# VH-VL binders against p19838r805to892: the designs that were tried, part 3

Target 1, 88 residues: p19838r805to892
Amino acid sequence: QGDMKQLAEDVKLQLYKLLEIPDPDKNWATLAQKLGLGILNNAFRLSPAPSKTLMDNYEVSGGTVRELVEALRQMGYTEAIEVIQAAS

## First folded at step 14 (VH-VL)

Design k3
Fold by OpenDDE, look of step 14:
Structure k3 (fold): chain C 88 residues (1-88), chain A 122 residues (1-122), chain B 112 residues (1-112)
Amino acid sequence: as target 1 above (88 residues)
Amino acid sequence: QVQLVESGGGVVQPGRSLRLSCAASGFTFSSYAMYWVRQAPGKGLEWVAVIWYDGSKKYHADSVKGRFTISRDNSKITLYLQMNSLRTEDTAVYYCAREKGYWAGYDAFDIWGQGTLVTVSS
Amino acid sequence: DIVMTQSPLSLTVTPGEPASISCRSSQSLLHSNGFNYLDWYLQKPGQSPQVLISYGSDRASGVPDRFSGSGSGTDFTLKISRVEAEDVGVYYCMQSLQRPYTFGPGTKVDIR
């Protein structure tokens, strides 16, 4: 089972903001792909908060913080990783 | 009502400096990446610069790099473009634009100002 | 830089008739995340640009359904099913895949 609940709400909010940037390589859509949820990108895109929707779905599906960090690492998104690590 | 209003344009000689401002209203300014786009008279659109919502990152087109600097003051809800060493080819209407990205990532420039004219001439 | 081209550069259409504008990029705008980073903007006479389409085919809020965007990779098309007088202006495509963002040269659409 996932452990995304370990992340405080303020940390999640910071991540949402970091994923709402114009860089395709470092946005929520790319993260979704890395997390194996890329097939839902069209659905996420239509939601009012794609980054939040993604993270919620990831959590519900049993995602882990470790895998999240790994995905972000693959994206080279150091800033996002630091946000998570600072809270740990 | 969401709105962007540019100001600071005018006529200047080559080599001079000018600072443009873009006053935002009607939305949470600090949540959006902001852009400058310019249009020379009778010409097309040219991307000039972008700045992140918190000002942490900014990028400039090669045509203005080293001369122009985008910045923002979220406490004043204002976007700026410092233009130094102006050239005649910098003559254009300068638009500020908001990226529709809050909670949605990149989603094009959904709000534009009316533009401010900068004329560089001897 | 990614080079954007458009065709035609000018188009005169009879009201009620359809219009089609092509946009081509020098490299694919399809990202591995599945989205095409291509926007369409309209600049009406004497006005600021306004977004019509994002991500190649996503119609912006308030944009009439007579506008549609299609295509993927390097070839994109903006279609207007029934051109109206208010559709007069210059249409630009813009790639947002990588900086610097680059615009097409624009297509001027007039009505007969």
Scores: ipSAE 0.729, ipTM 0.917, lowest interface PAE 0.6, mean pLDDT 94
Fold by ESMFold2, fold request of step 16:
Structure k3 (fold): chain C 88 residues (1-88), chain A 122 residues (1-122), chain B 112 residues (1-112)
Amino acid sequence: as target 1 above (88 residues)
Amino acid sequence: QVQLVESGGGVVQPGRSLRLSCAASGFTFSSYAMYWVRQAPGKGLEWVAVIWYDGSKKYHADSVKGRFTISRDNSKITLYLQMNSLRTEDTAVYYCAREKGYWAGYDAFDIWGQGTLVTVSS
Amino acid sequence: DIVMTQSPLSLTVTPGEPASISCRSSQSLLHSNGFNYLDWYLQKPGQSPQVLISYGSDRASGVPDRFSGSGSGTDFTLKISRVEAEDVGVYYCMQSLQRPYTFGPGTKVDIR
């Protein structure tokens, strides 16, 4: 069910940077909540790279790019969606 | 050694302009949102402005909006505050601050400069 | 704007005794992502502020264990289990849930 491997590494690096901004509505913690991984947010915060740790966990859990884009849409995060869509 | 060093403060008359600089060292400047916070003599802290790591977005407190502009030059590893139409109410110590965020994973002002004093008086 | 208040505004403590500082916000600082966007700072005399606590309860690196933060939503508390001379200064809470970020008025802590 997972297709996160289809995202190029440079796309993922752009996403990490976009998710580590000073906006609680558009950060990695809120994305984790939207993806059903919010219970792990304290563990992600203690990681050296929370956005990468979140994305790795989501990928291992079988997450899909389609659900990722929907979560970003629910956050109103058009810049992040555009990064993903430009890669398709 | 992680440092932020402000400069450009001084005494100026109302209506004039000053430009503050904040030189950063010891960390990857382009990975952090940067802030200005001020403290009037004998008073508390007031947030002034924020700029995103790449300069793409910036926000200012209403008390300075339209008069102050935050900016950054990542190639020079420097944060700026352009202060126009200064008023006596702008008299304060101005601190630059780093939000701990990109690699550390939380939002707090973990590094502050020593501050630079701006005095606006006739 | 989210209004932040602190209580007390000033206290004097005997060294070795505990201290407690309350911070209240005009609206909840608990985001749907599970985090409280409430930080505590200490400004020692003549110095710039330094972070003590983030997210309501997480001690910053290098902050002694005698400092602890608790609370959620609109009510937060900073406790010092045993006040030392180096703890003198003004303690501020700050919300970072939404712009403009706002500070409480400060609590001045002195010893004796």
Scores: ipSAE 0.463, ipTM 0.857, lowest interface PAE 2.2, mean pLDDT 90
Fold by ESMFold2, fold request of step 16:
Structure k3 (fold): chain C 88 residues (1-88), chain A 122 residues (1-122), chain B 112 residues (1-112)
Amino acid sequence: as target 1 above (88 residues)
Amino acid sequence: QVQLVESGGGVVQPGRSLRLSCAASGFTFSSYAMYWVRQAPGKGLEWVAVIWYDGSKKYHADSVKGRFTISRDNSKITLYLQMNSLRTEDTAVYYCAREKGYWAGYDAFDIWGQGTLVTVSS
Amino acid sequence: DIVMTQSPLSLTVTPGEPASISCRSSQSLLHSNGFNYLDWYLQKPGQSPQVLISYGSDRASGVPDRFSGSGSGTDFTLKISRVEAEDVGVYYCMQSLQRPYTFGPGTKVDIR
C-alpha cells in the first residue's frame, strides 16, 4: 500500500529542509495535520528531527507519495511538490 | 557553546548607512532562519527582518522595508543587516536571533546576541 | 498586523509570592496544525532577551519549573509560582503566527 520507498533519500533530505522554515502554513506541523498525523505533532516537535520523524512515521504507517503530494498542494507548497516531481 | 555576537553599531547622521554583522558559533548556522530584532532606548522589542536558512527568502517589517536589507553568508557563518537612509527613529539596540532549524525543533528565538547600539543623530 | 497587549504593564511582587501576566492577541494564534504561535521572553536588566516559553506552554531548555505558560487562541498567561530576585525584568509575549511578528508592550516585574 505504501510507496514512500520510491522517493530517493536526497529528495527526502530536500523536503526536510523545505519543511523547516518559519512559516506555519508550510512547515512540517501543517504537513502532519494534512496527512492525518496532527495528533502526533507534540511528539514530532520534541524529537531531534521533526521533519524526518514525521516522514518516517508516515512511511511506516503505509503513506503514499500521491497522498503526500496532495497534502502539499493543499498547503500551496509548490516548491516542495516540484522537488518530488523533478526527481520522477 | 552556542552564541551570536553583533557588531557594526555606532553613531551616524540621518540619511547615512551602516552595516551590522552577527557572527555565529557553536551550531550549524546554515540550518537556521535568522532574525534581526531591535529595541529603542527605554522601549519594547520590534521585529525587523527574517532570512531563510539558505538565504532564498527575506522579509522585512514595514517600518524598514526598502531601506534595510537582511542577508547572510553561510560560508563566513555571518548574518548581516544593511541599513540605508537611516532615520532618528532607527536609533536602537539591534539584536540578531536564531529560530528553528530542521534538527532543532523550535519555533521561537532560542538564542539572542548581546546587541549592538545604533544611534542616529545629527 | 496582529496587535499584542499585556496586563499589567508593571508589577511589584513580594519575594516568594506568585506573579501572573496576561497576554492577549487581536486574532487567534491557534493554527490548524494544533499549535499556538505564542512565545514568552524575559529581558533582565541590562541583558538581551531570553526565551522562557514557546507554543504557549512549553518551557525552553534550562528554564526553571516555577515558570509556566497557559492559554490558547487569543488569551495567554505566564505564571511565576514564587518570584525570586533573578526573575526581575521585563516580560514580553510575541506572536509568530504571521509576519510581521509582533511583541506585546512588556510587563515590568520588580520585587519589593
Scores: ipSAE 0.498, ipTM 0.863, lowest interface PAE 2.0, mean pLDDT 90
Fold by OpenDDE, fold request of step 16:
Structure k3 (fold): chain C 88 residues (1-88), chain A 122 residues (1-122), chain B 112 residues (1-112)
Amino acid sequence: as target 1 above (88 residues)
Amino acid sequence: QVQLVESGGGVVQPGRSLRLSCAASGFTFSSYAMYWVRQAPGKGLEWVAVIWYDGSKKYHADSVKGRFTISRDNSKITLYLQMNSLRTEDTAVYYCAREKGYWAGYDAFDIWGQGTLVTVSS
Amino acid sequence: DIVMTQSPLSLTVTPGEPASISCRSSQSLLHSNGFNYLDWYLQKPGQSPQVLISYGSDRASGVPDRFSGSGSGTDFTLKISRVEAEDVGVYYCMQSLQRPYTFGPGTKVDIR
């Protein structure tokens, strides 16, 4: 099962901001795809906070921090990984 | 209400410098990426520069790279464009624009200023 | 750089009739994440640009439903179902897939 609940709220907020950047290769939609949630991207896009909605769904689905980091690694998003690792 | 107001435009000679400002109000400025877009008289739109919400990243169009610098002061809720070594082809109305992306990533330039005219002529 | 083109460059429409503007990109704007990074903007005479459509088909807040965006990859279309006097201006498509963002040359829409 997932352990996303172990991430502090401030860490999540930092991640949300990093996923809001104007870089298609490093945004929430691409992360969703890497996490297997890409089919929900249209739904996420229409939500008030796509990055948060994605992360919430990922957590509820039993996602893990390890898998999140791996997805971010595949995206080459080193800065996002560092945010998570600094909190661990 | 959400608003962007550019200032600092004027007439300058080639080779001179000018700094534009864009005052933001009505929203959490520090949460948004900001852009400069220009439009030469009677011409189309041209992307000039972008700066991340926290100023950590900046990108400039090749046409202005090395001469123009985008920056921001979130404490003053102001966006800047330092323009050095101005050329006649830099003559344009300069718009500042906000990226609609609070918690949403890139969406579009949803807020634009009224623009400020920069005229570079001998 | 991604080159954007538009057709036609000028369009005169009778009020109440539909209008269609084509936008083409030199490279596909469809990202693997499933989104097309293509915006439509309108610049009315003497005004600043304003967003109409984002992500190829998402109508911006406050934009009348007579405006619609369609297309994917390299070919996009903006449609106005019933042109009104207030729709006069220059329409621009813009790709936001990669920097530098690039605009189409614009399509001037006028009323007959």
Scores: ipSAE 0.801, ipTM 0.930, lowest interface PAE 0.5, mean pLDDT 94
Fold by OpenDDE, fold request of step 16:
Structure k3 (fold): chain C 88 residues (1-88), chain A 122 residues (1-122), chain B 112 residues (1-112)
Amino acid sequence: as target 1 above (88 residues)
Amino acid sequence: QVQLVESGGGVVQPGRSLRLSCAASGFTFSSYAMYWVRQAPGKGLEWVAVIWYDGSKKYHADSVKGRFTISRDNSKITLYLQMNSLRTEDTAVYYCAREKGYWAGYDAFDIWGQGTLVTVSS
Amino acid sequence: DIVMTQSPLSLTVTPGEPASISCRSSQSLLHSNGFNYLDWYLQKPGQSPQVLISYGSDRASGVPDRFSGSGSGTDFTLKISRVEAEDVGVYYCMQSLQRPYTFGPGTKVDIR
């Protein structure tokens, strides 16, 4: 039901980089909470690539690009939103 | 081998300028946020500045704002600290450090240089 | 700014005995994302600092398991189960929740 597969790989890579910055309010862990996956944060942290693991799980769970953008908006992460919108 | 090597330290008089460099090797420099941390002789550690992986954002401690500027040249794999209007209290060993945050956002300063000594005295 | 404190400021330990260092922050370092943004560093004599613990309890690569970090919110503890001669140095806690990052004053650990 999700449409995350519509995001190009290069867009995802850009998002990964934006989610690994030294800002607790704008990192992958905070995004996970907004997406309802915060309970898995410890598991994500222990993975080799937390941002990628989060996004992969979100995609598999049927997540949508729209909901991802809304989550990022709640985080005030304008730059991340722009990356997604530029690809649409 | 992953390493950071600081250079540019020395003895200068108050009011003078100095530019420190930190040469990185052994890792994808452009993927990591970089930091300057200093330590006055016989004292503790003090955060000085941070710069984003792509140089898009930078922040400085209040103690150095308006005088120090962190920058980076990813093509040269080098981090810089431009220090202007130096004061005696700026005397310290200056360390460059890498934030271990390739995927995690933040995961401590896992790589440090050996530091370069800056002495500001009349 | 977040103020960090440590206790004790100095500690002399007999080799083989345990050691414990406390770190306290002026505000909670527990972020809403569930992680504590607290690191522990060791600076051995004449050397650069090196990371021991991140996120309050995560041992860095290559750090012996005799080192452990615990705590949450405003109170944290670094424990060394069996102190060795190579553990001599100054231990610092550091908060990374918000800028500026701030360090504790350091705890000097010596061997008897």
Scores: ipSAE 0.797, ipTM 0.929, lowest interface PAE 0.5, mean pLDDT 94

Design k3
Fold by ESMFold2, fold request of step 16:
Structure k3 (fold): chain C 88 residues (1-88), chain A 122 residues (1-122), chain B 112 residues (1-112)
Amino acid sequence: as target 1 above (88 residues)
Amino acid sequence: QVQLVESGGGVVQPGRSLRLSCAASGFTFSSYAMYWVRQAPGKGLEWVAVIWYDGSKKYHADSVKGRFTISRDNSKITLYLQMNSLRTEDTAVYYCAREKGYWAGYDAFDIWGQGTLVTVSS
Amino acid sequence: DIVMTQSPLSLTVTPGEPASISCRSSQSLLHSNGFNYLDWYLQKPGQSPQVLISYGSDRASGVPDRFSGSGSGTDFTLKISRVEAEDVGVYYCMQSLQRPYTFGPGTKVDIR
């Protein structure tokens, strides 16, 4: 259903790093909220790898790269968008 | 044991410079954002600066911006604060602190050093 | 800047009795991601600060369960269900929602 498999693993690893910073507006928790997964944020926070857990949940739920980029755009997270778009 | 140890404090005259160090041990230093927080004698806590885990971003409180520079050397497992143009108002105990950011999400300042006293007096 | 206030500024407690400390912020600390960016610290006499509570209500590792945090948005409370002698010190709230990160003025807790 989704197309998240088109993102290479090194791109995903770059995204995890960008989402695990001390900036509430540009972290994995805010991305989760924009993707409709915000109700899981406490579980993500307590997992060993919150960004990966979020992204795995999103992918399994049929998430798309297009919606991921739009969520990042709503967050104003230009660097994260560029990582995805440069890898095409 | 996870530990932070500040050093480099002392008595200096206004206008002089001082460099603080914070030696870390017992954890993967390069995985954490690091902070300086100060406490003037008899007063409360004031955030001074933050630096990202890789040093790529640094932010300073307005009260010290342009005079103080936070930095880190991940190969030496050490955080620094370069303090230039010191004023009497900078007199404080300076703490380094770690914000938990590795894997388990972000948390408050979970580890603090014991502090180093900087006294700026003529 | 987000201004943090605390009430009371000083509190004397009989050992074994409860204590309650209020913290207020000049704007909401509840982010759209569902987290409150409010932490509580204790500074015991002669010591550096130590974290008690993160995200308004999550006890840090090793913190006794007699400490609890509650509240959301602009109003937060730290409660100690039974004050012990080792709880003496100054309690600070801090917001980490936006820079500059700011602390409340502190609440000094003493034993009667």
Scores: ipSAE 0.441, ipTM 0.841, lowest interface PAE 2.2, mean pLDDT 90

## First folded at step 19 (VH-VL)

Design t5
Fold by ESMFold2, look of step 19:
Structure t5 (fold): chain C 88 residues (1-88), chain A 120 residues (1-120), chain B 112 residues (1-112)
Amino acid sequence: as target 1 above (88 residues)
Amino acid sequence: QVQLVESGGGVVQPGRSLRLSCAASGFTFSSYAMYWVRQAPGKGLEWVAVIWYDGSKKYHADSVKGRFTISRDNSKITLYLQMNSLRTEDTAVYYCARQKWSGSDAFDIWGQGTLVTVSS
Amino acid sequence: DIVMTQSPLSLTVTPGEPASISCRSSQSLLHSNGFNYLDWYLQKPGQSPQVLISYGSDRASGVPDRFSGSGSGTDFTLKISRVEAEDVGVYYCMQALQRPYTFGPGTKVDIR
């Protein structure tokens, strides 16, 4: 039902790095909240790779690239949006 | 053995410059944001600056903005603090610190500190 | 800037007795992502600071379970259930919600 498999692996790797920075407004935890996955944030934090765990969960849940870009836009995360759009 | 070692401290007159270095070892330096934190003698801790893992973003406390510049050389595995126009209130022990990899904001590794004394 | 305060500023404890340190912030440290951006550090005499607690309540690796953090928003507490000699030093809270990151003034803990 989702289309996250359209994102190349190198794009996903860039996104993980961008989401693991010391900026609470632009990190994986805030992305999870915007994607409706905020209730899982403690589980994500306990995982060895929070950004990957979030993105895998989102993909398995049927998440779409369009909704991902919209969440990043709500966060004001222009750099992350550009990574996705440069791959299209 | 994860370690941070500061150097370059000393006694300097007001208005002069110093450059601090922080040599890192035992971890992948280029994966971590790095920080400077200072402590005036007998006083508490004060955040000074941060630099992103790739050097792309730098932020400084207002008390040092325009005078101090954080930088890094990932090929030399070294963090720097260029301190210009030093003032007596900059007298402190300067620590470099690493942010924990898991995306926690905690400073999990600190150096031993280097003393900067700014005195006439 | 977010102002951090601590209470008490100094505390003397009989070994084996509990201690409690309060930290308050001038604005909420609870982000919309559900996390409190509040850390606790201990600086032992003559040493660099070391992390004890992250996110208000999460004990760092290797920190004894007699240390516990609680609270949310603007009001946080560090408790030591049984103070030991190695716990002597200055305890700082720090907010990492907004730059500049700011520390509390410290609470000096000593034994009697």
Scores: ipSAE 0.612, ipTM 0.879, lowest interface PAE 1.3, mean pLDDT 91
Fold by OpenDDE, look of step 20:
Structure t5 (fold): chain C 88 residues (1-88), chain A 120 residues (1-120), chain B 112 residues (1-112)
Amino acid sequence: as target 1 above (88 residues)
Amino acid sequence: QVQLVESGGGVVQPGRSLRLSCAASGFTFSSYAMYWVRQAPGKGLEWVAVIWYDGSKKYHADSVKGRFTISRDNSKITLYLQMNSLRTEDTAVYYCARQKWSGSDAFDIWGQGTLVTVSS
Amino acid sequence: DIVMTQSPLSLTVTPGEPASISCRSSQSLLHSNGFNYLDWYLQKPGQSPQVLISYGSDRASGVPDRFSGSGSGTDFTLKISRVEAEDVGVYYCMQALQRPYTFGPGTKVDIR
């Protein structure tokens, strides 16, 4: 439930910034792991925008907003969840 | 070209205050976490502080907590370090550095450093 | 705090010969996300530090391939396959797993 396409571009941009921070527990690499895409972390790391690359791959793989929120919840990343919920 | 330039260093007596500045150019300053790292004369490197890209979070080393404060003004593209209650052991070259956009990479750009000497 | 150590603390190498520097952390730097949060920096005489390696083994842009980083967990190694005069300086490892970030004491590399 909840196609990633439903998220506005500005919301995604906010998420990218929140995931590219010097906090290993709340970064894109940890999110990728929670979303089952951790095997691609080396590839994401080599990209110019890891968070965007992650989100694009997640969307192409059929990922949902619900699952994204759940992953962020498992990470304890309340601020990121709020960004998504505010756009709903 | 990407560049960081520190300023504000000098000689001060113990207990005095000093404010360092780090002027950034050549990149989107507001997208990067910024750091202060210092090096006492003839010694190694010591992490001092970090500030989030938007200034929402700050962290300081225990050795400077309560005395030093990192801040930034993204409109001026400048990083600051307010140093209060200076001690002789604070004598060091102070470097500002940026972390790459990924947020997990190393400090890829460093300034030339500014010397702070605390002596009576 | 995570304590970082290095060995040796000083090293003199003949140009063209290899060099190896060890870095050890008091706790594992391997995060559950699969990355080792260990950086290597070089500070050449009279200069600011510059990054060589990130994530334990990823060479920074512009760094010659004679430099390589290896290791995982608590033990890391920086290798220079053939030391050149421009490689003289002090090498530092740094953990970026948790704050405060902590550096090793540094290894001074000189040439004969």
Scores: ipSAE 0.860, ipTM 0.942, lowest interface PAE 0.5, mean pLDDT 95

## First folded at step 20 (VH-VL)

Design u1
Fold by ESMFold2, look of step 22:
Structure u1 (fold): chain C 88 residues (1-88), chain A 119 residues (1-119), chain B 112 residues (1-112)
Amino acid sequence: as target 1 above (88 residues)
Amino acid sequence: QVQLVESGGGVVQPGRSLRLSCAASGFTFSSYAMYWVRQAPGKGLEWVAVIWYDGSKKYHADSVKGRFTISRDNSKITLYLQMNSLRTEDTAVYYCARQWSGSDAFDIWGQGTLVTVSS
Amino acid sequence: DIVMTQSPLSLTVTPGEPASISCRSSQSLLHSNGFNYLDWYLQKPGQSPQVLISYGSDRASGVPDRFSGSGSGTDFTLKISRVEAEDVGVYYCMQALQRPYTFGPGTKVDIR
């Protein structure tokens, strides 16, 4: 059981935008890799909203906010971490 | 009905400035990174600049860095390219383009505006 | 900068026959996230460019399935299984792995 429901919807919307920037090191595909969901990246790529699809999959798989922040830290994605931490 | 329309091109002398505009419609402009790409007459495509969805980061090709500045005004739904210290080598059709969501490809392009730098 | 090359630079095809365009990069375009950051564009005469393929193989919306992309790393191919008159134009590959983003020189495709 995860705790991703604790993130407000406006925080999730900001994260989707941050994960859609045109930087392969700081996008949804690399986040999926860090979260252990990299094998699903082809499915995410083919969806109409890859970052939302990734985040929904992570949530229903029982993902935690702590693991999300750690994955973003491993990517060096300070801006995304700050969005999450400003909500807590 | 997604559309990008460039304007502001024209003929200018070397060393002068121009500002290009790109008016967007039919999509949520503030959710997309935007690009400028240019094409000299009879030549291939050259990436010029990118700006993040919120304007927080900008990157320029080395050939224009320090002279050109990409910017956006999300409240006016408009992308800009400020071009200073123009050179004859900057003569090109300038296209604005939108990031394909979830990709780094450019899925929507404007029709282009011609900039001619000549004495 | 990642240098992109294309071959051939010009191609004349008989309508209904296949065409193949090669694109090579000076560095691998395969990212550790598993994707190749290679895109294909078509510029028809008198028009702005339009995207055909992203990630080396994903067709953009509205692009016919006679267009296919393949390859990985440094070598990529765009194939048109049966060339039609509307396919005339210049085809560009572009790498989006790292800035500056760079295009190949283009392959001009005409009908015989």
Scores: ipSAE 0.648, ipTM 0.905, lowest interface PAE 1.4, mean pLDDT 93
Fold by OpenDDE, look of step 22:
Structure u1 (fold): chain C 88 residues (1-88), chain A 119 residues (1-119), chain B 112 residues (1-112)
Amino acid sequence: as target 1 above (88 residues)
Amino acid sequence: QVQLVESGGGVVQPGRSLRLSCAASGFTFSSYAMYWVRQAPGKGLEWVAVIWYDGSKKYHADSVKGRFTISRDNSKITLYLQMNSLRTEDTAVYYCARQWSGSDAFDIWGQGTLVTVSS
Amino acid sequence: DIVMTQSPLSLTVTPGEPASISCRSSQSLLHSNGFNYLDWYLQKPGQSPQVLISYGSDRASGVPDRFSGSGSGTDFTLKISRVEAEDVGVYYCMQALQRPYTFGPGTKVDIR
């Protein structure tokens, strides 16, 4: 039902890095909260790659690129949005 | 194995410049934010600077702003700290450290390099 | 800047006995994402700092389970259930909520 598979792997890799930066307002944990997956943050934290684990779970749960962009917008993460839009 | 090795420390007079290097090995350097942390003799730890994984953003402590500049060369797998207009209070052991996730602690530290600023 | 404090600044512990170190921040380190951005580090004599705890309570890889971190907001505690000789050193808390990152003054732990 989701369309996260439409994002190329290289785009996802760029997003992973952007979500691992030392900014609590713009990291994977905050994104997870915006996407309604915040209850899993402790599980993500224990994974070797939290941002990847988050996005994988988001995809499996039927998440959409539109909702991802909206969440990033709420975070004010313009750079991450640009990465997605540049690939469209 | 993962390792960070600082170099470039030494004794310099006030007002002089010095450049520290931190050579990384055993991991994908370009994936990590990197930090400098210093420790004056017999004192505690002080955050000095951070640089993004791709060098796109840098931040420095107020105590060193305008004088110190953090940088990195991912092709050389090396972190740098350019120190200008050195002061006696800059005397410290300077450590480099890595941080994979913005939420994680500094899990790898170098052995440190001593910088002594004295007349 | 966020100001970090620790208490006590030094303590001497008999081997096998527990130890407790308090860390306080001038403002809450609890982010809206649910995490406390508070780290604990140990610097053994003549060595570089090493991480013990992240997120206030997450024990780092390789850290013995006798170490534990607790607390939230502005008050945090590091506990050692049974102090060993190898635990001698200076313990620092550090906030990573906002730049500049700031350290506590450190707590020196010695063995009696």
Scores: ipSAE 0.859, ipTM 0.944, lowest interface PAE 0.5, mean pLDDT 95

